# Designs tried in a protein design chat: VHH binders against Mitochondrial protein C2orf69 (C2orf69). Part 17

Target 1, 361 residues: Mitochondrial protein C2orf69 (C2orf69), of Homo sapiens (Human) (q8n8r5)
Amino acid sequence: SSCSQARTMNPGGSGGARCSLSAEVRRRQCLQLSTVPGADPQRSNELLLLAAAGEGLERQDLPGDPAKEEPQPPPQHHVLYFPGDVQNYHEIMTRHPENYQWENWSLENVATILAHRFPNSYIWVIKCSRMHLHKFSCYDNFVKSNMFGAPEHNTDFGAFKHLYMLLVNAFNLSQNSLSKKSLNVWNKDSIASNCRSSPSHTTNGCQGEKVRTCEKSDESAMSFYPPSLNDASFTLIGFSKGCVVLNQLLFELKEAKKDKNIDAFIKSIRTMYWLDGGHSGGSNTWVTYPEVLKEFAQTGIIVHTHVTPYQVRDPMRSWIGKEHKKFVQILGDLGMQVTSQIHFTKEAPSIENHFRVHEVF
Below, E stands for the ipSAE of ESMFold2; O stands for the ipSAE of OpenDDE; V2 stands for 0.75 times the mean of E and O plus 0.25 times the DockQ between their complexes.

## First folded at step 4 (VHH)

Design q19 (from e05r with S47A; framework vhh_7qbe_3; at its last look DockQ between E and O 0.74; V2 from the best seeds 0.53)
Fold by OpenDDE, look of step 6:
Structure q19 (fold): chain B 361 residues (1-361), chain A 115 residues (1-115)
Amino acid sequence: as target 1 above (361 residues)
Amino acid sequence: QLQLVESGGGLVQAGGSLRLSCTASGRTYSMGWFRQGPGKEREFVAAISGSGGSTYYADSVKGRFTISRDNAKNTLYLQMNSLKSEDTAVYYCAAKEPYLYTDHWGKGTRVTVSS
């Protein structure tokens, strides 16, 4: 009775090729503006600028017809991003004993994410003026806040004036920085030509070390077109603590419109995003005052809210979800274009999902 | 690590009152009470904001329970009035860490309401 041992062929584990999207996302170099004055000399913020990817005219030197495609006018859309707690420069976060775990959400990384979300746009990261304990973002120049950056909103703090002046000054500084880099490239090439030092003949036979031709990395001169405030359009994005700035701007709308320049700026704002708003206060995470929201409804700004259970389904902070719902409702009742999305509803509330809103909004 | 220590649990007759306390070893943001009855899941009871200015209650305890806090003492309180048999549970203190809003839990205190 020959028991034929059926060799169960173990099905070969199909090694799922993790497509390492090693897309060398050429980390577009961000321009850092360390001290940009706003409303007054005492109110300054750091700004990070990521320029719109110029369509690299791959001049395919196809010899064809010089249809001078008129250089497309430089992108005129600007995204203004207000970071949340913990977010800082990548180098600072990686060295921080607690914040390193969130390094993927550094200012540079988020600017890059936003550049993909908003193609052909300038991305501006507007840093808070103070970080309490290197964790709490405090937007002291935009809103009256406590030690931890919890806001006390009012109608006259001057957030709009500050933001407008920051942009004016940042645009000027960015133009000047780009013009200087262009001039320095031209001057280095002119000086290298004249040092024909006469080769004195000394004979010593030192062996031909192969001069590694340093391949001139074609510094693809990112043609930084200087941004113009004239005819610019804006998208405003607040994330977590950064939403306190957006909220404060709403409180100031009525008064801010009285200034002709600020009114023009307000009219240039197309869209506002609230990304998982939150702060350490006990209320007013979302603006629910009908009189404030009525002024907001007159602007025609499109409103998007993207939230997670981390903020809006927290039983210990139930006001956040209630206020969010009320905010969206009032705006809808006022006839605004408003969208609301709750992300990760099937997952447990987490800080990870809180940050991941950047990937899915 | 933030530690929470509950106290004040015990046996009480229906219609009676009890006051729970929770002491935190450090600064907290929002704090709350949860409870877990026999054979039930843990449920929300009440919460209070970091400043103490905002309070929230489960519908089952609304009008009977009062949550309060003393920030100087890092202590949370739950005044429970008009207690019912259904209020029998282990009561847990919860607190959010002010930095990352992470939840910390106490070990719980048992409340038994006798008929």
Scores: ipSAE 0.424, ipTM 0.789, lowest interface PAE 1.3, mean pLDDT 85
Fold by ESMFold2-Fast, scan of step 4:
Structure q19 (fold): chain B 361 residues (1-361), chain A 115 residues (1-115)
Amino acid sequence: as target 1 above (361 residues)
Amino acid sequence: QLQLVESGGGLVQAGGSLRLSCTASGRTYSMGWFRQGPGKEREFVAAISGSGGSTYYADSVKGRFTISRDNAKNTLYLQMNSLKSEDTAVYYCAAKEPYLYTDHWGKGTRVTVSS
């Protein structure tokens, strides 16, 4: 009953998949950056990074012919993920009386899924700046929100500038940390083979397999290097409440492109994914304003939407499904590359399948 | 945890009007009315967004029923006009909490429309 057609609604039988993804995560260096500033030094977010495979980093300093210039390095790709409600670090979720039941969808576990889905890319989980009652993700640095993180969109909040500066600062902090981690790994090779990991200490959720650098979080407001990401490409992913960030970015496109640095950043975005978008506000869950979508269609960004009956077939939230259809139709009519898929149509709508969209997109 | 209490059900003559109320013990997101008639499955009647800015109706009641809410009182209303014998049912209040849109249901209130 482990096949794709099995009716096991509970992912408790997916232990083998977690072990395989843990092996992939062990090949990547993991960094937690606790206080990364955006454009406003007082507005910060916490980020979790799974760097691209360590073999690439180790080859950067290999001795070659000193008189020969190396070929241009390949362009780097970054995946940026905005989590939904409830999602937090595994340890925090397990301590919560309601959230523990969703611990499989912790930031660490989702980052691992994304690392498998996007091999050879840097995976960034961008945590919200405020978590109301440890339940409601509030992206206060990206969009005007009520106490539950439900958005009130406008055209000039500054989400693009915040995201761009956040990424520059996070990337610069990560480069120093990744170099130090590589040195630390080589130093450990000279000590006893059983120095840390024991076969008898199997850690659920792969927490003990990740190496962290989160010291000096307050120093994240240091030196800024705008050109460091000029040749990088980006994929942006929102899940559930996290989709409010993607939506706000669309509202800002017309004004944001007037800034040459932000225009260059917009042109470096390759793909955007909306994974089962939704929030605890009223209507306007999906962007349906033709003027906003016309600006979006001119970017050349490839759009994918993945939805489930949980969000789009709920009679008490029937606007969500209608708005999703309008979003896809308007973008398609404008000639944009947009694809949409509804998952788990043969099963009853459930919170579990809402989260399980991560397994099938 | 969250409790929903319906009121306003009763006997009414065809062509008459009735207003149902549902009071929630706390904050809710979207709310709605469902009904179950004799020998039928529970069916959707109407829903209203958390802000009250959007309303949705089953085709069978559109133009006759009006859903509204008073968020200061945590109360949902269903104004039923031009009642028909086919509207005879137990009417259930439903609410979503903001936490993962968890469903809550009232125990129902009976509406009987006499010919």
Scores: ipSAE 0.577, ipTM 0.806, lowest interface PAE 1.3, mean pLDDT 80
Fold by ESMFold2, look of step 6:
Structure q19 (fold): chain B 361 residues (1-361), chain A 115 residues (1-115)
Amino acid sequence: as target 1 above (361 residues)
Amino acid sequence: QLQLVESGGGLVQAGGSLRLSCTASGRTYSMGWFRQGPGKEREFVAAISGSGGSTYYADSVKGRFTISRDNAKNTLYLQMNSLKSEDTAVYYCAAKEPYLYTDHWGKGTRVTVSS
């Protein structure tokens, strides 16, 4: 069962935007880490993990090998997603008098969309620490924020240190949790297994009798390598309000490199996506300061910007489109690899298409 | 629910001036003015950021109109100078709320520029 796409028409909703999958099934596949400390013990975030797709490390019985080699985990790619306003856990969104309209874009459902987009990657959703009025995502642990979560950027807030420590702690917590779940699955299978496919491949296969090769069961029932920082690489994605985190990281690059561990983390970032960035502040939706962007361009990080008319063609917020153009232009002039796309340009600006950027980026 | 009340419309001779006001019942983000002339679609006139630090104008009014706001009074202004017959329209106050940047509209105030 997968999310089906249908032809889209305006107006009339978005049959292609709805997934055919049950939201309840997808929530059980996400590992929720309820309190992950960051750089400061009083600053924590909630994270969701959707582990890499079901292709795990296979054991092989090589000829002439009397003892199997202990497998090392392969290098891992991790996608870090920072959601926007209104996005929350499905249960919270459905209880909200306005946010229920957008439940298709819950943290769990977006994690599923990202897993399809990045099928060999671990998907992390990093929730803001404060949801003002249950509507406004406020990234207080990453950037100085007003009541509605609009940012005041600076060079030394500590967002890189906070993100790095969140990852260290989240990876450790997920290792313990995934190991416990894997053990439970093995015990259960050994008690009741009769002619069923297992999550591991067989060695010295049968003559021609096929073991059921159905897809592995839910994430918690499969043998996966837990998340690991060893040789890990990263893609960062900000959507809407979540872009304030990416912007703050850019302001901090020069200072953050002074810490050896954080510098190594920065060098492990391959790609950054800005998806339809926006916030309720009156400026600084996109970074346009040349000295900040000069530091960013030296990293060699691949940049993708994906925007819609909802953000960049709003006459009452006309700075957003102008700042986006300047961001792309300055980085291009500095020789950075920048891809920029404006989606749905033949359609009226809409909240629906704002969220649908997840389907087309 | 946020309410916007425009005032200051009226009759004015070409070349004259008029000042529009719009009072908001509550907290606003960016605000602006739109207008709708006879047989035309609503068009953008001017906008101002929530702090008042940035202003934006349609080309047709740039240099003649000035948008401003007084956040202590929750009031938006449009100073309209060198008025032309083409400026005849119903002028609507608009405000963005922070929730998904939803637009709120006033009921409008009529401006008639006599030739």
Scores: ipSAE 0.484, ipTM 0.816, lowest interface PAE 1.8, mean pLDDT 80
ESMFold2 (binder alone), look of step 6: mean pLDDT 86; pTM 0.877

Design q20 (from e05r with R27S S54D E97T; framework vhh_7qbe_3)
Fold by ESMFold2-Fast, scan of step 4:
Structure q20 (fold): chain B 361 residues (1-361), chain A 115 residues (1-115)
Amino acid sequence: as target 1 above (361 residues)
Amino acid sequence: QLQLVESGGGLVQAGGSLRLSCTASGSTYSMGWFRQGPGKEREFVASISGSGGDTYYADSVKGRFTISRDNAKNTLYLQMNSLKSEDTAVYYCAAKTPYLYTDHWGKGTRVTVSS
């Protein structure tokens, strides 16, 4: 399918569906989890979930086939996304005197883009725990950083343990909410009074609840079951400042794998995407330490980097492009499966194209 | 509103030296110098990272110009040596802020290199 032809004819309108394929996303259940603890109860994050709509369209019925499909359930896949600076819920961005111009890249809108990019996967947007001046994403639960969220990496901050426990707790909260909604529709024993939140609209019917359900005017109930984390596979995506989380995870690999639960989690990660990575800390935007990258190369994780001239061809930030090239070169020399693409090369660097990497990766 | 004020421009003879300064009214990250000569488009000269650890130069000035900064004073410098008539230009200080690396520019300072 062609997303460029599926785009709305009125860019900059209300933060609703961007693409005609957004109708497929409307079949997904949406949950907003306002407070999810990690391993440390004092460290919590907000998460947005778009649940998978089903197993996948490629599974076929074979008439006369014995019923042996049951013992082998479909693989369950989760996409975890770490947003960059200025990104927040649509309603928050529209109220900000500078961020409103980037409202098309709200958490809800990016989640819908990712749902199109990764059909039949569960999409998790992991919001930073602190937003300095409502502009600068600070992943204080994942990496040591200054007031603007610029990282100071170390090998033992606890980012993997936080991420794993955050997912376990988020899954349990989402499973309870999704199961309750499914059960109520199935039994028809009560009138649904569930609160709901749409990407472009928030309902006020769920006062005091930490979890909100998005229906997007879906007339039919979706029949699905929550994923099991023990059988799940994962894709991790960082955008811009969000890449500091992926970078920190790389620094922790050697120590993190000593925990059997974290080692199992690491082995369930299939792919990691760096989308136009960058931060305001100056140098060390990309991981270039051979000792760290050697540990990463042992994981078998597939690596994708997607960059734009905004980050890698800015003369006043020339280290970013050099660090990116070195990151890719070292991983390639170590035999990792790495794909690198530079997008919008025929256009001048722009913040718009920095965000538009979401549309082309 | 971030303000950048350049100083140090003037008239110098070919082969001479000149040091430009640029003071920012607040915190900046990466900074750089651009120039625009008579009848030419604005071109990149040099840049420096927020920490001052990394510097980058246009090929035309490599080995002759040195960029540096003093973060305690929010001041950027350009030491210009072995000046050529082709270095005649208005020199602009530029800075990136942490908000999506938006550009801020000074008003420029004129450098004239006599034959």
Scores: ipSAE 0.645, ipTM 0.834, lowest interface PAE 1.0, mean pLDDT 81

Design q21 (from e05r with S49Y; framework vhh_7qbe_3)
Fold by ESMFold2-Fast, scan of step 4:
Structure q21 (fold): chain B 361 residues (1-361), chain A 115 residues (1-115)
Amino acid sequence: as target 1 above (361 residues)
Amino acid sequence: QLQLVESGGGLVQAGGSLRLSCTASGRTYSMGWFRQGPGKEREFVASIYGSGGSTYYADSVKGRFTISRDNAKNTLYLQMNSLKSEDTAVYYCAAKEPYLYTDHWGKGTRVTVSS
């Protein structure tokens, strides 16, 4: 238990990986947020945050201009990443008898790659709520799926509302945790006030466990003007199985925009990336329904697809390449800004090149 | 490790029929047949996916070959009719398991079509 669900961790496991990064990426704080609720408090996800450079503790510690009467938050960009199968924290992958082979594609390592590619953005890795056999990512909070996470899409599952509320709650938790870290000599007093215990006047002092369970705090509303998600812009990225989340969001656009808050969120999305999308279902790997794509084309979102022969030139999964071509063709015909690239065409299809799409997109 | 065992190859006259079988030792995502003729690269023949049995064929075998499977027996079949001399090849059973769609291959079974 903790008075905060936020935790700090290293972006990468080794110094070598971070030594190859820009100075800006190396300055970023990394937070692990456990059991972040969505709109339904029974539906939670775990998120890994790599904060934008100059945000968080560094930002909160900086002395402000006391004459500034109406502070405005700086423009903020957030990158949301949905991982594929086998991807987990580095420590978990290295201990797994099959997944250790793919440890370079751990959540921390991918977050680091994304931070390098999007240097001025918050990087959010949104972990699936269920991982079947510690191998198969299942986004049960975002889409109806079978035991392996293969989707059954519908128009009203609630994926957009879940995503929006998940981000609001995660952002608030991250700001509260960073605010607490900015306090130095008075940390003990702040913790005591947050975990107010009336019974401690009649019992032996407030114990750590008891104090943590009694936490009530709104530190983000104090004296510093916190960044607001309402002014933020977003990039959404799915990799492999993670693309089922992006696909479900497309199915929901028509219904989701009827909610004022979700409509505003949709309008704040700038770009969506599909990175070598695939799942164990025999259809709907790519969205090919004209009515769904017509709604999508009206958003003005910029679309990028990056695929490899592993997914789109596999004769035992031949629908994937056909659906991908249809997705790109329909969106192009509708006048949407869409770009598509197939990588590693001169090499034999491989799982390694499936993951290496992260290096070239 | 997933193992595939093929059977049913042999010598047959042009216009004849053969039925190939392949038994898998465990769960598969999709299964298919590939072949390699003399002096040629390995080429796709047919595949089958899922419990619904979605099937795909190379143009050269459409209307002559039928792929099917018995999920209860973990067995894949290729019914080959109206065989031609150009169908002469070693036929390989292939399967993908759900884990990262990893490929597994049988050792192959030889089919010779005499005209």
Scores: ipSAE 0.635, ipTM 0.845, lowest interface PAE 1.2, mean pLDDT 80

Design q22 (from e05r with Y29W; framework vhh_7qbe_3)
Fold by ESMFold2-Fast, scan of step 4:
Parts: C-alpha cells; sequence; structure tokens
Structure q22 (fold): chain B 361 residues (1-361), chain A 115 residues (1-115)
C-alpha cells in the first residue's frame, strides 16, 4: 500500500511493510474443524477459522433484563482460501525434510496475512482432503484429479454443492461449539506470524465433535459472533494449486445455478482472487473456454488475478502465461470487472516470490 | 537429489551439426535447453513436455534445432543443424519436477562454432 518497507523491531526478524497500527495489535479467535462433511458425508475437509473480532460484535449481556430479546448478528463477510502445494500446519511443515524451508507460508501464517488484508472478515482456510507424499495438494472433493492433484475439469463434478454444504456444516459446527464462549486468539510474534502456543496442547472441544483452539491464553480471549450464513457475503481466494477449485467452480456455473440454494450462494459471492495459479497439468491452468466464461460474466463477481514471473514467464511452462492473458482478455471483452497485476517483474522468477504474492495482492 | 549430466559439446564449423544429450538420474517432468553466450544472459533454447508430445522453441533456433527425449533412458536430446557463430555458448540442460516446479540444472556443455 502507502507504506515504505521497514525492518521489524527485532533485527533478527524479517523486513517488510508494517505501517498499520491496527494490524500490529489486532488479535482473532481461531478454531480448527478436523472433519467437516460436504453433501456426501464420506467426503470431508478440514477447515481453519480465524473469526472476526472487535467492539460491537460480541455478546455483552452478562447483567441485565432476562426478558430482553437478543439482537440479530450484523451481516458477515467471509473469505474462503484454498491453499497450494506444500502448505500445511506449521508443525507438520517443520517436521518435513523438504517443506520446512517454506514454513513461513503455513496455514496459520497465511491465515494471519489474510486477516490483516481483510480485517473485518471471517477467514476460512479450506484444506485439501488428500496430500500426496505430504507435498501435493489434492482437492479430490472439488475436482477430478490425478495422483498429484492436477485437474481434469468437467461441468458436473459437484464442487459447488460440496462447497455450499461444507459451509453449512462448518457454520453449524462453529455455532454449536462457541455461541456463548470466548476463544483463544492468534498472536503475532515479533519474528514470525505464528500462533505462539502449540495447537497439540489444546484438546478442548464440544461433545461429539473435535473443535480445538490455537492458543491457551485466557487473557487474550475475546467474545465474538459465531459464523452465520444469513445475509453472508463471500470472497474466494485460490493460491497456486488451490486455483483448481476456483476453475472447477467456473465450469459448473451453468448447471449449478439450476439449484435455487446454490444460485443464492453464487449471488452472495462478491469477489474471486486467483493468486499465481498453477498445476502440473499441461493445459487448463487458466479457464479459456468462451462458453464457460460467458456464464461467469453473468454473475457480476469482481475478478482479480495476481501473477508472478514464476508461473507466467517460465519458458518450460509457456502455456500458463498464454492462458492467463486469454482468461483476462475474454472476461474484459465480456464486460466483467477484472483486474490483473504481475508482481516482482524486475526479479528472477523464484518460489519465494511465488509465495510472496500473499504480501502484495 | 536429481542429477543432470550433459554431453556432446565441442568445436564445430559454421553450417555443421551437433547433437547434445542430457541424462537424468531419475524421472523428470518437462525438460529443456538453455544457453549462455559470451557477454550474454542465459537464454531459452527449447523445451519438451513430460510425455514428449509438445515442443517449444525460441525464434532464433526454429527450423534448425530439434528437441526430443527418450523417457525409458531418462535422456533429453538437442539436434542442432545449420550452426552459426551466434550459437556459440555453454548449453545447459534443465528439468522441472512437480514439487513446486523446482528447476534442476546440469553444469553445462560448451559449444564453439568457428567461422
Amino acid sequence: as target 1 above (361 residues)
Amino acid sequence: QLQLVESGGGLVQAGGSLRLSCTASGRTWSMGWFRQGPGKEREFVASISGSGGSTYYADSVKGRFTISRDNAKNTLYLQMNSLKSEDTAVYYCAAKEPYLYTDHWGKGTRVTVSS
């Protein structure tokens, strides 16, 4: 944004833009939902929630009139994030011989970055159902995929139905566990944006379901409104391999909108972000089919693409840049609100800058 | 660690032909050739998909160079025809793997094209 880059207060920490006072002091409640079913109860995903927190969102009726009716929650905005390859909980990544070098891009750290980017929104990380070799994110519940998670798109896989039911069930599980209780919060370390306490030490949960808090800090606990689907609005974000989920949702729009509940859900999506999308397949990294994109253009969804030379200027993956340009061009020609930005153009392509798109989008 | 070993470089006269090989210590996905001439930055020459079904070439070598691979031997080839003095460079073999599309590079083989 409008800030110059600055080093952290600790000289041993990373440098960067740290201009927001609210980002420095803001904390959020967190929940880990280990098994959330979709429309098919045998197809589940794990979700991480960083709940929005702040004055006026919590329930504060400890003393008072027992006959007084509770106010309705304010309208909520929810950010849904689909991670890429390698990304996992910090503890899992640090224990892996190859992934430990990317530990700064753990699910906890990325959720924290997204919380700063979207300060008044609930942040949901939707973890893939399978990780091949603990390296390759496979969204088997969202798209037909090979062993490494590379997609084979079709119009009727059921990704929208799965996402919608996953949200219904996640919201209900969150409400049942937390509607009257304060949660532990994620704290930002001066060196890293990690949860300070080990999640493995937290075993508190509701009866029948496993719900865990990220920290055991009672003094940092804040009340919050539980997630509510009523009048909710959504931003969808895919990063790298996670973009295959967004792509599959586009393929399904024509058929999915025939279901009135799914159509209402589609109309509640405001914005979709593609962050440096990529996969190991040789095609369909970006959607370039005019008929699919015509359906997408009718939704009124705002589109942002953020890419880096790592994906779009790699001559050994030359189709990716070409497909990205066609995606943006076709949507622009159809009159969609679409913006595209390429980052780190003066630097050599790198995996580090691929991940650093999270800092600049 | 994946190792790439290039061979086939040498001195050749302008208009001549040369075939480069690159053997990988294991299975690779997409592979390619890059080169770096005197006083120049490294530039792309050609690439080939994991199956060998798709090939891509820099404009400067189209029609003169042919990239191919033998997956049973984990070996990449570059057939260079109608060589020009401008083709003088160290030629590097590169391979992608599915893990974060990590690049593996050989140490290079020198090609000198005399007038």
Scores: ipSAE 0.582, ipTM 0.817, lowest interface PAE 1.3, mean pLDDT 81

## First folded at step 5 (VHH; framework vhh_7qbe_3)

Design r1 (from q10 with R27S S54D E97T; at its last look DockQ between E and O 0.44; V2 from the best seeds 0.00; counts 0 for: pae E 3.4 > 2, grease 24.9 > 24.2, SAP .683 > .668)
Fold by OpenDDE, look of step 5:
Structure r1 (fold): chain B 361 residues (1-361), chain A 115 residues (1-115)
Amino acid sequence: as target 1 above (361 residues)
Amino acid sequence: QLQLVESGGGLVQAGGSLRLSCTASGSTYSMGWFRQGPGKEREFVASISGSGGDTYYADSVKGRFTISRDNAKNTLYLQMNSLKSEDTAVYYCAAKTLYLYTDHWGKGTRVTVSS
């Protein structure tokens, strides 16, 4: 009775190659604009600008046809991004005892993510004016808020005026900085090799060591074309706490349209993205006032909502999911172009997925 | 680390009342109560906003339970009236911190409703 030992072939674990998108995402150099004034001299914000990847027209001098492809007008689309809590400069986050775990979502990294999502666009990160305890983003120049940045929305705070003037001034500053060649390129990779030249005194002979000419890496001068507000189009993105700015803008729409310059700016806004909106208030995470949303519907702005269970399925903050649903419904009923997506619905609510909305929206 | 300590659980007859308390070691944002009955999953019972102005209830407890908080004492309460056998569970206090709304949980307090 020959017991044929069935060799259970252990199925080789297909090591799913996590495509580490080790995209050497050439860290596009962000221009930092410190202390950009908005509506008044006391209202200032920091801005980061990531320029559109200029198609390096390697003019291959192919001698051929002088079809003067009229230089495609420089990209005139601008993405304005309002960060959430914890998000700061990468260097600051890495040194923070709690925030370091979220360093992948630094202002520079998110600007880079957005640059991939919105090709041929200028990416503007509009930093909050205050970070309470280095954690809570407070958009005090856009919306009345408490110590932690929970909003008190109203119709007359001047968020639109502030935003408009910030852009005017930021555009002017960016043009002037480009003209002055003083791109303070925060190249993180300048690890100053402290060549500690230990002065070893030893006297010996002058053998002509070939000075390795450190080939000056051609600093490909990213030709920052100066952005113009004239004929510019805008996409507004709020993430988490940053959504309070977008919400405040909705409350101000009726009054803001009375100013000709601001009305022109409003008309230049094409799309608005609410990415997993949230704040420490008890309500108005999403705007659900029909009168406010009716004014919004008249703009023709395309609305996108991208949310996660972290915000909209939180049982202790059940108003968030309810308000979100109502927001989308009212906009739909008003005939707006609105999309709504809940990401990571099969996963447990997590802060990680909250941030990951940047990768999937 | 934020600590939550529940109290007030016990044995009560059907139709009776019980008041649960949860004391937090520090300031919290929203707070809530959850419960886990025998052989059941943990379920939401009630929540309250940081200011105490907004309250939410599971349909199963609506009209019978009242959630409240005393921010000066860092204490959450659950007044449970008209208790039923189905309310028998371990009741857990939960609190969110303002920092990324991180959840903290108590160890729970047992409520047993006898028929």
Scores: ipSAE 0.502, ipTM 0.815, lowest interface PAE 1.1, mean pLDDT 86
Fold by ESMFold2, look of step 5:
Structure r1 (fold): chain B 361 residues (1-361), chain A 115 residues (1-115)
Amino acid sequence: as target 1 above (361 residues)
Amino acid sequence: QLQLVESGGGLVQAGGSLRLSCTASGSTYSMGWFRQGPGKEREFVASISGSGGDTYYADSVKGRFTISRDNAKNTLYLQMNSLKSEDTAVYYCAAKTLYLYTDHWGKGTRVTVSS
């Protein structure tokens, strides 16, 4: 049937029944990067980007302080979200005989929730590299994992390097589509020479060139032209199984900061959120080793923990709640800014409320 | 489908001991014991991790009860010492599997502590 509403900035359907296009339109706003290389050529991840382009431009003034106008390039804040078990692209979840019941928590829908929570931010969903049985998110590229994705943490796996390289490559792959709203980054196979105005090129350096409208980064030396990570700030969020990535990063801090680029990246992390962390391994669901947490406390990162009875009040997994309290207590004793909240305390433990932490954190 | 069968319940004098067993028809992740006394809600007694390395107890049974497991036999145990009349209840075995986060329950075994 024909649309009755005139064209506006918010495309909508005509009045009447059977018009629920809003969620489907927002799913189409997400950019899927299906193969983003990390630290090793064999270690790639899928990333989903919900860009903040246009949102910050329409709202230039800040509440209560109109004199603090941002510079011409907007501030770059990026939210990195690591999903839990069962979470996948909406299309995949709706076709699964069990996962369809949690379709509201698809990668796209959570990205939308996070965009509302963190306005003027780029939202990145960093998908696990393997989903065992379509249920178990396995972060094999970040942490040594068993068949079901339960972690074995260590100090030298390489998770920080992997994350850093994912971001470098994801920024490059996504930049073209953000500049040309009609193009998807996966439609760019190669870029032929356009406007050459510089006679010199390097294989290890970023080439900067001031030209009219011609921007390129593909030369015979395979150069990169990435934005600076020091122009960006980061919030890291792990949900459920995704918290294993945050935990692994903590184990690596001492060694990882020896690399100048990784150390600069660590210093650009503003905040970390643990949302209802848990996995099917044995104990050690929360980091409780004081030597690891001492290194973390030196970073000055703001810590938020949000838990529900599903994880912290399950009598058959009672270590989770005890470890969570110990994590919070040790960080607090070390002088770190940490928030700890238990949600839905008047309700029975449920996987539904486990997911609903996204709505209340 | 996973089946849990408890055994070892019975009548015992206060101060006495009993050992409960629970045999699972397949492999399990975490396991635990719960109990329900007359007119009371079902309450947690003890739990044990899948590896058997970590154990947890309700305050009312700490120091008197010991949970253990034998993974080769798919069997969970509860050694109950220094029994009190307050320990009178139906004791239920519960388990989770590694593939599904759902609770499986046994039919229960009755423990009666007489004075």
Scores: ipSAE 0.244, ipTM 0.696, lowest interface PAE 3.4, mean pLDDT 78
ESMFold2 (binder alone), look of step 5: mean pLDDT 84; pTM 0.862

